# Ledger of designs, part 6: miniprotein binders against Ribose-phosphate pyrophosphokinase 1 (prs1)

Target 1, 284 residues: Ribose-phosphate pyrophosphokinase 1 (prs1), of Archaeoglobus fulgidus (o29666)
Amino acid sequence: MVILVGGTNGLMALKVAKISGLPLCYSHVDRYPDGEKYFRFASNIDGEDVVIFNSMHPNPDEIIFETLLIAETAYSNGARSVTCVFPYFAYARSLDTVKGEALPIKTVVKVLKAAGVKKIITVDFHLQENVFGVEHVDLTGMEKLAEYCLEEFSDSFTVLAPDEKAAFWAEKFAAKANCDVVALRKIRIDAENVIIDDLRTGVEGDVVIVDDIVSTGGTVCQAARIAKRAGARRVFVACTHAILARDAMMRILESGIEDIVSTDTILSPVSHVSVADVIASALS

## First folded at step 23 (miniprotein)

Design ad3 (from ab4 with K15E E43M)
Fold by ESMFold2, fold request of step 24:
Structure ad3 (fold): chain B 284 residues (1-284), chain A 112 residues (1-112)
Amino acid sequence: as target 1 above (284 residues)
Amino acid sequence: SPEDKIEELLQLIEELIDRIEKLAEKIKGDPRELLKEIYELAMAIYRLFDELLKLGNPDIAEEVLQLAEAIMDLLEEIFQLARQGSPEKLRDKIKRLAELIQTLADKLEQLS
């Protein structure tokens, strides 16, 4: 089994290789002047089980296509199998569509299978289901995030899930932190505006808002305002995947949130919690 | 070509080092603009890690592995100090960051 270097968040691949003791293989990855992707193995991978690492942010379409090129090239050069590790897997927003909408997760999984991907490993996959039709192992960063929050944020807190869907991850976090979970309910005002319902009871002490993904930060900022109105002392945010789109970092820091932490599935100045050891264990 | 890519990366590193050194001029300015520049600089440095790894060179990959933890820890410290409005230690840490990024450039130059 060899770990390929050259994808997006390649540092994750290096860390996992170091922890697991698995050897690396190398690649030249570039673009032609017209923008087309270039890929070439720089190592002999004949007879090897190849592990591709690719986190699907910030350019998910390019990264997905790159993964297809790599997988097909691996088989053309004698690989026995291809496993993909996607620390962040994009296009997993929903399985529910309205008439005329694309369901891109269906497209992505079909092309991954067609390229010969045999096993997929993810961290806190948003859909929480095996949609791939191949072996899928979904890992979690929630226990590692809980450990970090206990050590670095507060030794006692309530976990707040900003909606019912986030409760799944918030419960895993809270089980490790041995604390209570409160879940908020979203109320849709119109197609473009959503508010979070108020808390029915007060909250005391410190609060950690937990979700798998923080993108623009609007949801966590609203949840923080609700928690503060309900009596929270300090409000923190923990998430697996910090996308932090459209100036979200500044918005979060200006909203009265005390601090934010994420895992290193997407690197940022707040990606303090590594999941490399969790991934390495899944490969051993 | 690989030679063209190395030259491109060396130019990128020079631009990043210039931005790092100019952070010192922003310490006493608008704290929001300082935080925003530190954030954007961190993201650019993390993209640089991926670009270096795409060269397919084992020595560069080893250098990235050896330096990345120190660089990331330092960026996180710089970001936190700027958030807290604690400028007294920022200058030394900014200088150290520039030195670590220069080490990546030095390693890359050995390939040319």
Scores: ipSAE 0.837, ipTM 0.924, lowest interface PAE 0.9, mean pLDDT 90
Fold by OpenDDE base, fold request of step 24:
Structure ad3 (fold): chain B 284 residues (1-284), chain A 112 residues (1-112)
Amino acid sequence: as target 1 above (284 residues)
Amino acid sequence: SPEDKIEELLQLIEELIDRIEKLAEKIKGDPRELLKEIYELAMAIYRLFDELLKLGNPDIAEEVLQLAEAIMDLLEEIFQLARQGSPEKLRDKIKRLAELIQTLADKLEQLS
């Protein structure tokens, strides 16, 4: 097994290789002036199980194509198998569609499989199930996030899931932190407007809002407001994948949230937690 | 060409250093703008790591690995200090960041 250094997650690849002791395979990745992708393995991978690292942020379409290109090139150069590690996996927000609407996850899965990907590893995969039709290992950053929060944020807190789906991760987080979980309920008012139900039970002390992804910050900001109105002392946020635009980060900081932590699945100034050891353990 | 790519990356690093140095001028300004700039700068530096690793040079990769942790930690500290409003500490950290990024450039030039 060799770990490919390239793509959007090269540092993760290096860290995982160091931790696991697995050998590295370097590559040349570039773009032509016309925007076309160039890829070349820098070493012989004949007979090797190749592991590709690529978080699907910020350009999922490009990253997916790149992954396909690498996978097919791997096999063309004698690779035994290709495993893809997508710490963050995009296009996995929903399985629901309306008439005439695309379901990108289906297409993504199809082309990955067609390229010969044999195994997929993710971290806190949003759909919370195997949709790939190949071997899938979903790892979690929640335990590491919980450890960080206990050390850096508060020694005692209530975990708040901002919606019902988030309860899945919140429970993992809370199990490590040995604390209680409260889940907010999303109430759909109309086709365009979703509100979060108020906390009926009240909250005392510090609160950590836990979710897999924070993108626009809207959900966590709303949850924070609800928590504060319910009596929370301090409100923190922990998430695996911080897909935060600059404005989203500012919105979060202005919402009364004390602090936020994420993992290095997507690097950011708040990515204080590494999941490299978790991934390394899954590969070795 | 590979040489052209190295030159492009060196230029990018120079631009980043300039941005880092200019960040010091914003310490006494609007905190929101400061945080925004820090965030954008951090993201640019992370992208630089990826680009350096895409060169496929093991020696460069090793240097990136060694420096990345320090740089990442420093960026986190800078971000937090900016939030807290500690201008003197922040200035020192910004200076240190520029030094680390310059070190990266030096290594890139040496190993390419």
Scores: ipSAE 0.835, ipTM 0.920, lowest interface PAE 0.6, mean pLDDT 93
Fold by OpenDDE base, look of step 23:
Structure ad3 (fold): chain B 284 residues (1-284), chain A 112 residues (1-112)
Amino acid sequence: as target 1 above (284 residues)
Amino acid sequence: SPEDKIEELLQLIEELIDRIEKLAEKIKGDPRELLKEIYELAMAIYRLFDELLKLGNPDIAEEVLQLAEAIMDLLEEIFQLARQGSPEKLRDKIKRLAELIQTLADKLEQLS
């Protein structure tokens, strides 16, 4: 088994290789001025199980195509198998569609399979199930995030899931932190307006809002306001994937949130927790 | 060519250093704008790491790995300091960031 350096978040690949002791293979990845992708393995991979690291941020379409290109090239050069590690996996927000609407996840998994990908590893995959039709291992950063929060944020807190779906991850987080979970319910009033139910019971002490993805920050900001109104002392945020738009970070900071932590699935100024060891353990 | 790519990356690094140096001028300005700039800069630096690793050069990769941790930690500190409103400490950290990024450029030049 060899770990390919050539995808997004290459530092993750390097860290995982170092921790696991697995050998590295390098690649040349470039883009022509007209936008076409170039890829070439820098070493012989004949007979090897190749592991591709490629987090699907910030350009998921490009990254998916790149992954397909690499996978097919790997087999063309004698690779025994291709495993893809997608610390963050995009296009996995929903399985629900309306008439005429695309379901991108279906397309993505189809093309990955067609390219010969045999195994997929993710970290806190949003859909919480195997949709790939191939071997899928979903790892979690929640335990590491919990450890960080206990050490850096607060010795004691209540975990707040901003919606019902988030409860899945919040529970993993809370189990590690040995604390209680409170889940908010999202009530959609219309296509544009989502109301979160108020906390019926007061919250004492510090609160950590836990979710897998923070994108616009709207959900966590709303949850923070609710927590504060309910009597929370300090409010923190922990998430696996920080897809923070420019305005998202500012909103979070202005919402009364004390601090935020994420993993290195997507590098950001708040990516204080590494999941490289978790991934390494899954590969070794 | 690989050489052309290295030159392009060196130019990118120079641009990043310029941006870092300009941050120092914004320390006494709008805190929100400062935070925004820091965040954008950090993201740009992370992209630089990816681009360097895509060269497929093991020696470059080793250098990136060695410096990346320090740079990432420093970026986090800068971000936090900017939030807290500590201008003096922030200035020192920004200066240190520029130095680390310059070190990366120097190493890249040596390996080219």
Scores: ipSAE 0.804, ipTM 0.906, lowest interface PAE 0.6, mean pLDDT 93
Fold by ESMFold2, fold request of step 24:
Structure ad3 (fold): chain B 284 residues (1-284), chain A 112 residues (1-112)
Amino acid sequence: as target 1 above (284 residues)
Amino acid sequence: SPEDKIEELLQLIEELIDRIEKLAEKIKGDPRELLKEIYELAMAIYRLFDELLKLGNPDIAEEVLQLAEAIMDLLEEIFQLARQGSPEKLRDKIKRLAELIQTLADKLEQLS
């Protein structure tokens, strides 16, 4: 088994290789002047089980196509199998659609299977189930995030899930932190908009809002306002995947949120919690 | 060609070092603008790691592995210090960051 270097979040691949003791294989990744992708293995991978690392942010379409190109090239050069590690897996927003709406996860799964991907490893996969039809290992950063929050944010806090779906991750986090979980409920105000309902009871002390993904920050900022109105002293955010789109970092810091932490599935100035150990163990 | 890509990356690093050095000029300015530039600079540096690893060179990959933790820790510290408004501590950290990024450039130049 060899770990391929050259994808997005290649530092994760390097860390995992160091921790696991698995060898690296190298690649040259570039673009032609017209924008087409170029890829070549720079190592002999004949007979090898190849592990591709590709976090699907910020350019998910490009990264997905790159993964297909690499997987096909691996088999053409004698690879025995291809495993993909996707620390952040995009296009996993929902399994439900309205009429006429695309279901992108179905498309992504189909093309990954067609490229011969045999095993998929993710971290805190948003859909919370195997949708791939191949071997899938979903890992979690929630225990590591909980340890960080206990050490660096507060030694005592309530965990706040911004919606019922986030409760899944919030409960994993809270089990490690040995604390209570409160889940907020979304109220639909029209076909395109949802708000988070107010808390029915007060909150004392510090609060950590926990979710798998923070994108524009709107949900966590709204949850923080609700927690503060309910009596929270300090409000923090912990998430696995910090997308932080559309200036979300500044919006979060200006909203009265004391601090935010994420894992290194997506690198940022707040990606203080590494999941490389967790991924390395899954490859052993 | 690989040589053309190395020259492009050296120019990118030079631009990043210029941005890092000019960051010191922004310490006494608008704190929000300082934080935003530090955040964007960090994201550009993390993107640089991926571009360096795309060269397919084991020596460059090892250099990235050796330096990345120190660079990331320093960027995280710079971001935190900027939030706290500590101009003297911040200058020292910015200077050290430029030195670490220059080390990546030096390694690339040895490759060529």
Scores: ipSAE 0.850, ipTM 0.930, lowest interface PAE 0.8, mean pLDDT 90

Design ad3 (from ab4 with K15E E43M)
Fold by OpenDDE base, fold request of step 24:
Structure ad3 (fold): chain B 284 residues (1-284), chain A 112 residues (1-112)
Amino acid sequence: as target 1 above (284 residues)
Amino acid sequence: SPEDKIEELLQLIEELIDRIEKLAEKIKGDPRELLKEIYELAMAIYRLFDELLKLGNPDIAEEVLQLAEAIMDLLEEIFQLARQGSPEKLRDKIKRLAELIQTLADKLEQLS
């Protein structure tokens, strides 16, 4: 087994290799002036199980194509198998579609399989199930996030899931932190309007809002407002994947949220927690 | 060509250093704007790490790994200090960041 260095998650690959003791395989990745992708393995991978690291941010389409290109190139150069580690996996927000609407996850899965990907590893995969038709291992950063929050944010807090789906991760987080979980309920009024139910029970002390992904910050800001209204002293945010634009980050920091922490699945100024050891353990 | 790519990356690093130096001038300005710029700068630096690793050079990769931790920690500190409004400490950290990024350039030149 060799770990490929390249793509959008190269530092993760290096860290995982160091922790696990697995050998590295380097590559040359570039773009031509016309935008075409160039890829070449820097070493022989004949007979090897190749592990590709690529978080699907910020350009999921490009990253997916790159992954396909690498996978097929691996096999054409004698790789025994290809495993993809997608710490952050895009296009996994929903399996539901309306008439005429694309289901990108179906396409993504299809092309990954067509390229010969045999195993997929994710961290806190949003769909919370295997949709790939191949071996899938979903890891979690929630336990490590919980440890960080206990150390750096508050020694005692209530975990708040901003919606019902987030409860899945919030529970893992809370179990590690040995604290209670409160889940907000999303109430869909119509196709365009979703309201979050107020906390029925007041909250005392500090609150940590836990979710897998924070994108625009809207959800966590709303949850923070609800928590504050319910009596929260301080409100923190912990998430695995911080897909935050600069404006989203500012919104969060201006919304009464005391602080935010994420993992290195996507590098950001708030990526204080590494999941490299978690991934390494899954590969070794 | 590989040489062209190295030159492009060196130019990118130079641009990043310029941006870092300009941040120092904004410490006493609008805190919100400062924070935005720090965030954008951090993201650009993270992208630089990826680009350096895409060169496929093990020696460069090793140097990136060694420096990345320090740079990432420093960026986090800078971000937090900017939030807290600690101008003196922030200035020192920004200076240190420029130095580390310059070190990265030096290593790139040495190993290319």
Scores: ipSAE 0.830, ipTM 0.918, lowest interface PAE 0.6, mean pLDDT 93
Fold by ESMFold2, fold request of step 24:
Structure ad3 (fold): chain B 284 residues (1-284), chain A 112 residues (1-112)
Amino acid sequence: as target 1 above (284 residues)
Amino acid sequence: SPEDKIEELLQLIEELIDRIEKLAEKIKGDPRELLKEIYELAMAIYRLFDELLKLGNPDIAEEVLQLAEAIMDLLEEIFQLARQGSPEKLRDKIKRLAELIQTLADKLEQLS
């Protein structure tokens, strides 16, 4: 088994190789002048089980195509199998669509399978089920995030899930932190607008808002306002995947949220919690 | 070609070092703009790690592995110091960041 370095979040691949003791294989990745991708293995991978690391942010379409190109090239050069580690897996927003809408996760799954990907490893996969039709291992960063929050944010807090779906991750976090969980409900006002319902009871002390993904920050900022209104002393955010789109970092810090932490599935100035050891264990 | 890519990355690194050194001019300015520039610079440096690893060179990969945690820790500290308004410590950390990024450039130049 060899770990390919050269994808997006290649530092994760390096860290996992160091922790696991697995050897690296190298590749040259470039572009032709017209923008077409170039890929070449720089190591002999004949007979090897190749592990590709690619976190699907910030350019998921490009990263997905790159993964397909690498997988096909691996088999053409004698690889025995291809496993993909996707620390953040994009296009997993929903399995339900209205008529006429694309269902991109279905397309992505089909092309990964067609490229011969044999096993997929993810961290806190948003859909919470195997949609791939191949072996899938979904890992979690929630326990490590909980440990960080207890050490760095507060030694006593209530966990707040910003909606019912986030309760899944909030419960994993809270079990490790030995804390209570409160879940907010989203109320749909019309087709384009959703608000988070107020808390039915007050909250005391510190609060950590927990979710798998923080993108524009609107949901966590709204949850923080609700928590403060209900009596919270300090409000923090913990998430696995900090997308932080469209100036979300500044919006979050200006909203009265005391601090935010994420894992290193997407690198940022707040990605203080590594999941490399969790991934390394899954490869052994 | 690999040589053309190395030249391109060296130019990118020089632009990043210039941005890092110019952060000192922003310390006394708008705190929000300073924090935003630090965030964007951190994201650009993290993208640089991926670009360096795409060279397929074991010596560069080893250098990234050796330096990345120190660079990331320093960027996180710089970000936090800017949030706290602690400019006396910030200037020294910015200087150290530029030195670490220069080390990556020096390694690339050895390959040219």
Scores: ipSAE 0.830, ipTM 0.923, lowest interface PAE 0.9, mean pLDDT 90

